# Ledger of designs, part 44: VH-VL binders against 4-hydroxy-tetrahydrodipicolinate reductase (dapB)

Target 1, 258 residues: 4-hydroxy-tetrahydrodipicolinate reductase (dapB), of Thermomicrobium roseum (b9ky70)
Amino acid sequence: MLRLALTGVTGRMGRAVLELAASAPDIQLVCGLIRPARDPHEVAAQLPAPLALTSRVAELVQGADVVVDFSHPAVTVAVAEAAAHAGIPLVSGTTGLSEHDQAVILRAAQHVPVVQAANFSLGIALLHWLLPELVARLPTWDVELIERHHRHKRDAPSGTALALARTLLAAREPAPSPLVYGRGPGTAPRQPGEVGIHAVRAGGEVGRHTVLLATDDEAIEVTHWVQSRRAYAQGALEAARRLIGRPPGLYSLQDLVT
Key: E = the ipSAE of ESMFold2; O = the ipSAE of OpenDDE; V2 = 0.75 times the mean of E and O plus 0.25 times the DockQ between their complexes.

## First folded at step 20 (VH-VL; framework fv_narsoplimab)

Design t3 (from q4 with heavy chain E106D; at its last look DockQ between E and O 0.87; V2 from the best seeds 0.75)
Fold by OpenDDE, look of step 20:
Structure t3 (fold): chain C 258 residues (1-258), chain A 122 residues (1-122), chain B 106 residues (1-106)
Amino acid sequence: as target 1 above (258 residues)
Amino acid sequence: QVTLKESGPVLVKPTETLTLTCTVSGFSLSTWGMGVSWIRQPPGKALEWLAHIFSDDEKSYRTSLKSRLTISKDTSKNQVVLTMTNMDPVDTATYYCARIPESGWDDAFDIWGQGTLVTVSS
Amino acid sequence: QPVLTQPPSLSVSPGQTASITCSGEKLGDKYAYWYQQKPGQSPVLVMYQDSRRPSGIPERFSGSNSGNTATLTISGTQAMDEADYYCQAWDSSTAVFGGGTKLTVL
């Protein structure tokens, strides 16, 4: 039984992880972190599953085999230190860390295994592995990236799309031309070596990313899509499972699935 | 620069309602994790917490004064308002507003207003 | 509502160590905060979450919390440290302050 501690329990990802973990037979939820100024009884009543709550990070990690973090930078730093002190692994999906914050995470990673990711989709993690393999073996093929999200998504292209684009560019030799963001009047035809990235906003799509590799005669599409945001929670829990027993270090989700 | 400033009447008659406004600058009351409390201090006495409001509009009150207190915020004006009914001379105090930082986990009152002395007298 | 108990006053000589205690039910299971208040001024945060110093607070200030007692320690106490000190904790979304300790530097 994997004993799991959780931060960000009231957040979207924290709640998703909590709900999924509560139904997982191999996971025992032991403690959740709340801010000191919150009422633990009120918070508990709003959670999707029962969870003992504490405001003390030292207590959070006590009795846990792993801590999963979907909170904010200040909490992440404190949890990282506590995890390192307790000798337990850290799974963190918290974004917006400063250089200083990241340094603390790195220091913690010297003592315990830490996995840090902005996106805990196992599919996306594997895509980062797969794409370089394809691109390296098809150096003359045109490469385009198309992402589709719901109509309300503000960032375009998505962060995930940009990350995938960076992975594609890094795999190209020689270095490709800069990314082309969409195409409009006067921006066509395609130039040799360029990589296009396109953002579609429509409907209720949670997230879909397609990488197109093409010649005049044939093409490959690699498509990943999320049907439920629960996929990210699944990835986080899987990361927690796989992180157990690993040596100290900072791992990507890709490191754990490939 | 982050500042909080209390404003309102400095003299209130017994049984009247006190309305104090805390105007904040340098940060937004809508920022995640942000909170503002009202804390008072009678002359020569200890600090006494009155009420708190989070950025998500969750509120808490001192139990003994809950029936008399109302805390609210106007994010468009960056103001937090405290209303206290049925004022009594015993409520004479310096009233402070103080914030907890946007980090949302330290939950310390890291910045205080200068305070405003409210005297309850006939 | 929980009560935090502080000694009303404490006197130390310059250069000596001052220890201000704050006791409360289950305080050991909560974070303690400390505020310094000088006459005619607003309180200033000097310690948060038991032992963490805000930026600008001298290293001679330290804090601990165990056994339902939080302690603010001022090593090498200076004349400028003379003030009222208040401990504080959160309990079920309620902030609770101690009665305050007047620290005199003789």
Scores: ipSAE 0.771, ipTM 0.902, lowest interface PAE 0.6, mean pLDDT 95
Fold by ESMFold2, look of step 20:
Structure t3 (fold): chain C 258 residues (1-258), chain A 122 residues (1-122), chain B 106 residues (1-106)
Amino acid sequence: as target 1 above (258 residues)
Amino acid sequence: QVTLKESGPVLVKPTETLTLTCTVSGFSLSTWGMGVSWIRQPPGKALEWLAHIFSDDEKSYRTSLKSRLTISKDTSKNQVVLTMTNMDPVDTATYYCARIPESGWDDAFDIWGQGTLVTVSS
Amino acid sequence: QPVLTQPPSLSVSPGQTASITCSGEKLGDKYAYWYQQKPGQSPVLVMYQDSRRPSGIPERFSGSNSGNTATLTISGTQAMDEADYYCQAWDSSTAVFGGGTKLTVL
């Protein structure tokens, strides 16, 4: 039984982790972190599953096999130090860490296994492993990346699409291909070695990424899509499972799925 | 630069309602984890916490004064407002607003306003 | 509302160590916060979460919290440290201040 401690318990990710862990036969949620300025009874009543709450980071990590963190950089830093001191692995999805904050995480990783990811989709992590293998074996094929998100997404291309594009370009080294954003009026024709990237904004899709590899005669499409935020919570729980028993170090999610 | 500034009347009569405004600058009232608190200090006496409000509109009040206090925020005006009903001469104090930083965990009062003296007298 | 008790005053000579205590039931199970207030001025945070120093606070300030007592310690006390010092803790969603300690540097 994997004893799990959690930060960010009132956030979307924390609530999703609580729901999934409550139904997971191999996981026991043992403690959650709450800010000192809130009543633990009132907060616990709002959670989707029962959870003991503490405002003290040392108490949070006591009795845990792993800490899952989706919070703020200040919390992440404090939790990383406490986890390292207690010999407890850390899974963190917190973003916005400064260079100073990141140095603290690196020091913690010298003593315990730590995984950091901005995106806990196992599928996307696997694509970062798979796509270089495809590109390396098909070096002359045309490569295009199409991403589709709901109508309200504020950035384009998506962060996931940009990260996948960097993976595709790196796999083409030593002669990296130009990245081409869209095919607008007056664009023509495709130049050899281009990697096209296209952003679609329509409907309510959470996120969908297709990598197309093609010749005149055949094509391969690799598509990943996210149906709900639960995919990220499930990925975080799986990362927690896979981090157990690993040597101290700083891992990417890709490191854990390959 | 983060600043908080209290404004409101300097003199109120007993039984009147006090309305104090805290105008903030250098941070947003909608920033996750951020809070603003009201604390008072009667002349020559200790600090007394009154109320706070967080960016998600969670509120808390000093238990003994809960029936007299209302805290609210207007994000578009960068203002946090405290209303205290049925003022009494014992409520004469300097009233401060203070920030609870956005970390969502530190929960210190890290930046304070200059304070405003409110005198309750007939 | 829980009570945080501080000694009303403390006197030290320049260069000596000042230890200001804050007592409360099970205070060691909570975080302690400390504020310095000079005459006519707003309070300034000098210690948070027991022992963490805000940026700009000299290293001679330190803190601890165990059992029923939190302590703010000023080593090598200077005349500029003369002020009122308040401890604070959270009781659920309510903030509680101690009565304050007037530190005099003779």
Scores: ipSAE 0.645, ipTM 0.859, lowest interface PAE 1.4, mean pLDDT 91
ESMFold2 (binder alone), look of step 20: mean pLDDT 91; pTM 0.942

Design t4 (from q4 with heavy chain W32E; at its last look DockQ between E and O 0.61; V2 from the best seeds 0.00; counts 0 for: pae E 2.3 > 2)
Fold by ESMFold2, look of step 20:
Order: structure tokens, then sequence, then C-alpha cells
Structure t4 (fold): chain C 258 residues (1-258), chain A 122 residues (1-122), chain B 106 residues (1-106)
């Protein structure tokens, strides 16, 4: 039985992880971290599953086999130090860490297994492994990336799309291809070796990414889509399972799925 | 540049209701986990915390003053409002609003407004 | 309502170490926060979660918290450190301030 401690229990990701962990027969929820300014009784009453709560990081890690963290850089740093001291693996989805914060995470990784990812989709992690294999074997094929997100998303292309584009460009070395953003009126015809990236904003879709590889005569499409944020929470829990027993180090989600 | 600015009446009569507005800039009250607190300081006296409100509308009040205080926010105007009923000369103080940083763990009052002096005269 | 007790004043010579205490029942089981307030100015956060220093606060400021007492320590005190200092802790969802300590640097 895997004893799991969780940060960010009131946040969207924290609630999703808590719900999934509560339904998992191999996981025991042992503690959650709350902000000092919050009433633990009031917070506990509003959680989707029972969970013991503390505002102190040292108490959080007591009796845990792994800590799953979706919070704030300052919390992540404190949790990383405590996890390292307790000999406990860390799964962190917190973004926005400074260079100084990241140095703390790297030091913790000298003592315990740590995985950091901005995106805990197992499918996206596998695409970062799979797509270079396809592109390397098909060096002259056209490559285009189409991503679709809900109407409220402010950034374009998505961070996931930009990361996938970097993976595709790197796979086309030694002569990296230009990245082309959309094809508006009056743009020139496609140049050989371009990697096009196209952003669609409509409806309520959480996220969809299609990589198209094509010639004049055939095409391959690889599509990943997310129906709910639960997919990221599932990936975080799977990462927690796969970190158990690994040597200390800083792992990517790709390292755990390949 | 994060700023908070208090506004409201300078002079209040006993028994009147005080309404203070905190206008925030450089951050949004809709940011998950962000909070704003009201803290007062009578002239020459210590700081006294009054209330806070978070982006999810969670509120808390100083126990001894709970029956007199109401805190609310208008996210579209980036404003937090404190209402204190039944004012008395002992409530004369400088009233501050202060930020509680986003969904992080810190829960410090990291940025304070300039404060506004409210005098309650008989 | 929990009570945090601070000495009302403390005097030190420039270059000496100032230790400002904050006492409360089992305060070491909570996080302590510290604020500096100069005359006519708003408070400024100088220490949070017992011993963490915000960006821009000099290294000569340090903090500790154990048992019933949190301490803000200023080593190599300077004239610019002269101010009122307040400790603060959370009691569940409510904040409690100490009475303040006036630090004088002579």
Amino acid sequence: as target 1 above (258 residues)
Amino acid sequence: QVTLKESGPVLVKPTETLTLTCTVSGFSLSTEGMGVSWIRQPPGKALEWLAHIFSDDEKSYRTSLKSRLTISKDTSKNQVVLTMTNMDPVDTATYYCARIPESGWEDAFDIWGQGTLVTVSS
Amino acid sequence: QPVLTQPPSLSVSPGQTASITCSGEKLGDKYAYWYQQKPGQSPVLVMYQDSRRPSGIPERFSGSNSGNTATLTISGTQAMDEADYYCQAWDSSTAVFGGGTKLTVL
C-alpha cells in the first residue's frame, strides 16, 4: 500500500488527485497540506474525500511513501527539502520556479527520486519519445502540428504545442527546419522542411494536438486529446507509483514511461 | 508593481457604519489563492488584524469583532470592501489593507497599502 | 483569543545583535511572521514561516521558533533598523499580532 501525501488540496489539480487516489485500491491517503491561514476543519469538510490536514511540512511527510505536489514554488521548495530529509520521492507539477528554487529541487534529487513536469499527461510524454522515431525515419515528409483548445485559452500556440514543435524540430537535425506559425492570406507556398504550427480556439475542449506527417500520396496523423484534467492527475499518480524504488535523481515524465 | 490603496471617510460619528474600500493594482483578485486582509492600528498602538477574504470568497473575521464586520469583494473592480458597524471613538485608527500572496504556502501579509486614518469623534 | 507577548522596547548599540522575542502558548507548533514598521510608514514583511527571509531583506536578519518563543535576530544592527517590530501567527483562520517591540539603535 502506497502512502500518499498531497499538497494543494484545495486547488483544481489537488482535488483531482485526491479524488483519484481515494478510488485507487493501492493508495492510502495519509495527509494533505493546507495554508496556515485556512481552518483545517472547514477545509476538510469541503474536500471530495476524507483527508487529515496539516499546515506544517514536517508533519505532512511523516508516514508517507511519496509526496505529490501541485502548489506554489515556495511550497514546492519546502516540500522538496522535507521529502529529501525523510527519504521520500517527490512528484511535482508546480511551475514558475526561479533558478534558486530549481537549485533546491536539484539538491533534493541527490537524495530521493524526483519527477518534475509542467504536463503530467502520459500520452504527451510518450509522444515526445515516439515522434522523433517517426520523423527520423521519414526525413523528407511534411510535418504540421495542429492544436485545439477551448475558447477561453489566452496563449497560442499552447505550451504543449510549443514543446512538441521543439521535439519535432530537433528530430529533423542536422538541418533544423523553420517553424511556421499559421498560414494566413498572401503567405508563400510551403517551403521544404517547414514545420507548421496551427492554433484553433473553439468550444470547451481541454486540449487536442495532432501531428500530421505527409507526402503527396499518403499521411500519418498522431492525435492526443484530453477529455478532462483528470488525465493529468492520473499521470501524476502513475508517476508516483513508478518512482518507488528508483535511485535518487531528477526524472522527466518521459523517463518514467519509456 | 503591486499596490493596494485604502479609501473611505476620514471622519465618522459614533454609532455610524464605516465602509472602507481597498483597490488593488498589479494583481487580480480572481487569481487562485489570492487574499486581502484588513488590519488596523490605533494611534501609538499595536497592529490589530480585522478580517480577510480570498479569491474563492472564503472569509474570516477577528473573533471579538465578528458581529460588527463584513468583508466582501468585487473582482471586476479589483476592490475589497470592509464594513464595520456601530463605530466608537476607540475605533479611531489607521486602517490598512494587505495582500496574502496567491495559493502559495506563505500566508504572510507581504504587501501593504499606505493606510487611511479614520477618526471617530463624539 | 491567543496572546503573543513581545517586550515593549529594546535598545542596542550599532553593530551589536538585537534579539526580539515573541512568546505564546506552544508558538513553536505554529509559524511565526515578523513585520518592521518605521514611523509614519506601513509595515514591511521581514521574516515569514519562522526563518524565511523575503527578497530584499538583508542577511543580518534571521529568525527562529521553538517551544513557546519565536525570535527575530538582527546581527550587526544599523541605524536604519530602528523601527517597531511585530510578530504574527495564525490561529486557524485568524491572524494574531504581538504588541510590538520598539527597537532603538543608539
Scores: ipSAE 0.428, ipTM 0.758, lowest interface PAE 2.3, mean pLDDT 90
Fold by OpenDDE, look of step 20:
Structure t4 (fold): chain C 258 residues (1-258), chain A 122 residues (1-122), chain B 106 residues (1-106)
Amino acid sequence: as target 1 above (258 residues)
Amino acid sequence: QVTLKESGPVLVKPTETLTLTCTVSGFSLSTEGMGVSWIRQPPGKALEWLAHIFSDDEKSYRTSLKSRLTISKDTSKNQVVLTMTNMDPVDTATYYCARIPESGWEDAFDIWGQGTLVTVSS
Amino acid sequence: QPVLTQPPSLSVSPGQTASITCSGEKLGDKYAYWYQQKPGQSPVLVMYQDSRRPSGIPERFSGSNSGNTATLTISGTQAMDEADYYCQAWDSSTAVFGGGTKLTVL
């Protein structure tokens, strides 16, 4: 039984992880972290599953085999330090960390295994592995990336799309032309070796990424899409499972699935 | 620079209602995780916490004074308001507003207003 | 509501170590905070989450929390450290302050 501690329990991802973990037979939820100024009874009443709550990070990690973190940078830093001290691994999906914050995470990673990811989709992680394999074997094929998200997403292209683009570019030999962000009047036709990235904002799409590899005669589309945030929660829990027993270090989700 | 400033009447008659305003500068009350408390201190006595409000509008009150206290915020004005009904001379005190930061972890009163002395007298 | 108990006063000679205690039920399960207040001034945070110093607070200030007793320690006490010190903790979304300790530097 994997004893799991959780931060960010009131957030979207924290709730998703909590809900999924509560139904997982191989996981025992042992403790969740709340702000000292919050009422643990009120918070508990709002959670999708029962969870013992604490405001002390030392207590959070005391009985846990792993900490899953979907909170805020300051909490992540504190939890990282506590995890390192306790000798337990950390799964963190918290974004917005400063350089200083990241340095703390790196220090923690010297003592315990840490996996850090902005996106805990196992599918995306595997895509980072698969795409280089395809591109390397199809060096003459045109490569385009199309991502689609809901209408309210502010960042375009998505961070995931940009990461995938970097993966694609790195796999090209020789180095391709700079990334092309969309195409409008005067920006076509396609230049040799370029990789286009396109962002679509419409509706309620949680996230869809398509990599198109094409010639004049045939094409391959590799498409990943998320139906719900539960996919990310599932990825986080899988990361937690796979992180157990690994040596100290900072891991990507890809490192754990490939 | 982040500052909090208390304003309101300095003299209140017994049984009247006290309304204090905390004007916040340098940060937004709409910032996620932010909170503001009211804390009072009778002359020569200890600090006494009264009420707290988070940016998500969750509120808490001192149990013994809950029936008399109302805390609210106006994000457009970046103000937190405390009302206290049925004032009594025993409520004479310096009233402070203080914030807890948005980090969602420390929850310390890291910045205080200068305080305003409220005297309850007929 | 839980009660936090502090000694009402403490005297220390300059250069000596001052230890201000704060005791309360289940305080060991909570974070303790400490505030310094000088006459006519607003309280100033000097310690948060038992042992963490805010920026600008001298290193001679330290904190601990064990066995339902939090302790603020001032090593090498200076005249400027003379003040009232209040401990504080959160309990079910309510902040609780101690009765305060008047530290006199002789």
Scores: ipSAE 0.798, ipTM 0.920, lowest interface PAE 0.5, mean pLDDT 95
ESMFold2 (binder alone), look of step 20: mean pLDDT 91; pTM 0.944

Design t5 (from q4 with light chain A89V; at its last look DockQ between E and O 0.74; V2 from the best seeds 0.74)
Fold by OpenDDE, look of step 20:
Structure t5 (fold): chain C 258 residues (1-258), chain A 122 residues (1-122), chain B 106 residues (1-106)
Amino acid sequence: as target 1 above (258 residues)
Amino acid sequence: QVTLKESGPVLVKPTETLTLTCTVSGFSLSTWGMGVSWIRQPPGKALEWLAHIFSDDEKSYRTSLKSRLTISKDTSKNQVVLTMTNMDPVDTATYYCARIPESGWEDAFDIWGQGTLVTVSS
Amino acid sequence: QPVLTQPPSLSVSPGQTASITCSGEKLGDKYAYWYQQKPGQSPVLVMYQDSRRPSGIPERFSGSNSGNTATLTISGTQAMDEADYYCQVWDSSTAVFGGGTKLTVL
């Protein structure tokens, strides 16, 4: 039984992780972290599953085999230090860390295994592995990236799409031309070495990313899509499972799935 | 620079309602994790917490004064307002507003206003 | 709500160590915060979450919290440290302050 501690329990990802963990037979939820100024009884009443709550990070990590973090930078730093001190691994999806914050994470990673990711989709993690394998072996093929999200998503292209694009560019030799962001009148002809990135906003799509590799005669499409945000929570839990027993270090999700 | 400034009447008659405004600068009341409390201090006495409001509009009150207190915020004006009904001479105090930082973790009152002395007298 | 008890006053000579205690039932289960207040001024945070110093607070200030007592310790006490000190905790979304301790530097 994997004993799991959780931060960010009231957040979107924290709640998703909590819900999945509560139904997972191999996971025992031991403690959740709340901020000192919050009422633990009120917070508990809002959670999707029962969870003992504490405001003290030392208590959070006590008795846990792993801590999963979907909170905020200040909390992440404190949890990282506590995890390192307790000798337990850390799974963190918290973004927006400063250089100083990241330094603390790195220091913690010298003592315990830490996995840090902005996106805990196992599928996306595997794409970062798969795409370089494809493009390196198909250097003359045209490469385009198309992402599709719901109509309300403000960032375009998505962060995930941009990350995938960077992975594609890094795998090309020689270095390709800069990314082409969509194409309009007068720019439609593709130039040699281009990598196009396109953002579609429509409907309620949670997230879909397609990488197209093509010649005049054949093509490959690699498509990943998320049907539920539970996929990210599942990825975080899987990361927690796989992080157990690993030597100290900072790992990507890709490191754990490949 | 982050600042909080209390404003309102300095003299209130017994049974009247006190309305104090805390104007904040240098940060937004809508920022995640942010909160503002009202804390008072009678002359020569200890600090007494009155009410708190989080950025998500969750509120808390001192139990003994809950029926008399109302805390609210106007994010567009970056103001937090405290209303206290049925004022009594015993409520004479310096009233402070103080923030907890946006970290969502420390929850310390790291920045205080200068305070405003409110005297309740006939 | 918990009641936080502080000694009303404490006197130390310059250079000596001042220990200000804050007692409450199972206080060690909660983070303690400390504020310094000089006459005519607003309180200033000097310690948060038991033992963490805010930026600008001298290293001679330290804090601990265990059992039923939180302690603010000022080593090498200076004249400028003369002030009222208040402990504080959060309890069920309620901030609770101690009665305060007047520290006099003789």
Scores: ipSAE 0.771, ipTM 0.900, lowest interface PAE 0.6, mean pLDDT 95
Fold by ESMFold2, look of step 20:
Structure t5 (fold): chain C 258 residues (1-258), chain A 122 residues (1-122), chain B 106 residues (1-106)
Amino acid sequence: as target 1 above (258 residues)
Amino acid sequence: QVTLKESGPVLVKPTETLTLTCTVSGFSLSTWGMGVSWIRQPPGKALEWLAHIFSDDEKSYRTSLKSRLTISKDTSKNQVVLTMTNMDPVDTATYYCARIPESGWEDAFDIWGQGTLVTVSS
Amino acid sequence: QPVLTQPPSLSVSPGQTASITCSGEKLGDKYAYWYQQKPGQSPVLVMYQDSRRPSGIPERFSGSNSGNTATLTISGTQAMDEADYYCQVWDSSTAVFGGGTKLTVL
């Protein structure tokens, strides 16, 4: 039985993790973190399952085997220090950490296993392993990356797409090709070794990423899509399971699934 | 960088409704975790918290004044509005708005406006 | 609804340590926050969540909270530290302030 503590219990990711963990037979939810300025009785009544709530990070980690964190950098830093002190692993999906905040995470990783990721999709993590193998064996093939997200996504390309593009570029010999962002009006022939990246904004898709590998005569497409954000929450719970018993260190999600 | 500025009437008659506006700059009222609070201070007296509103529209009011207070926000105008009904001379005070940081956990009043003096008399 | 009691005044000599107390039932179960207010000015945050110091606040400011008492401590007190100091806690979803302490540096 895995004793799990959770931050961000009222946020989108926190609620998704709570929902999945509450029905998982191998997980016991032991505590959630709440801001001091909210009534814990009111918040607890809104949750889909009973959960003890505290505003104190030392109490949060007490009796936990792992902490799952989707919150703000200030919370993540405090939780990382508490987790390291208590000797328990940390799973964190919080973004926007400063250079100094990140140094705290690195220090915590010297004492406990930590996984830090902007994207907890297991499928995307496996693509970071698989795509270099494909590119290395198909060195002359054209490579294009197409990502599609709902109409309201403001950043382009997606963070996932940029990370996949870096993986594709790093897998090439003798040197990485320039990354090309779409094709504008005018003359835009493909240059040798470039990797194109294209952002589509339409409909309600949560996220879809296609890597196209092509020649004049044939092509391979590798497509990953997310049906719901539950995929990220499931990935975070799986990361929590796989961190147990690992030596101290900062792990990628890829490290845990390969 | 981050600023809050209170505006509203300087003189209010007894029984009137006070409307105060807090205009914010350097942060967004829609940023997850952040909030804005109203705190008052009668001349020569202690600070008294009145109400707050968070980005997700969660609100809270001082229990003794709950029936007289309404807080709201307009994220497109960067404004938080406090309305206080049935004003009385004892409500004469400097009214401050203050930020609750966007961390969703620290919950300090980290940046305060300059305050605006509201006098209740007739 | 907790009642936060602060001494109304405290005097210290320059260079001495000032300890400003805030008392309440089981106050150590809550985070304490501290604000400094100089005459004619808005309050400024000087300590939060018991012992955390905001950026720009000198290291001579420290805080603690245990049992029924939170304490703001100023070591090496300077003339510029002369001000009113308020403690604050959260009670459920409402904020509660202490009555304030006037610190005089003689």
Scores: ipSAE 0.699, ipTM 0.885, lowest interface PAE 1.2, mean pLDDT 91
ESMFold2 (binder alone), look of step 20: mean pLDDT 91; pTM 0.942

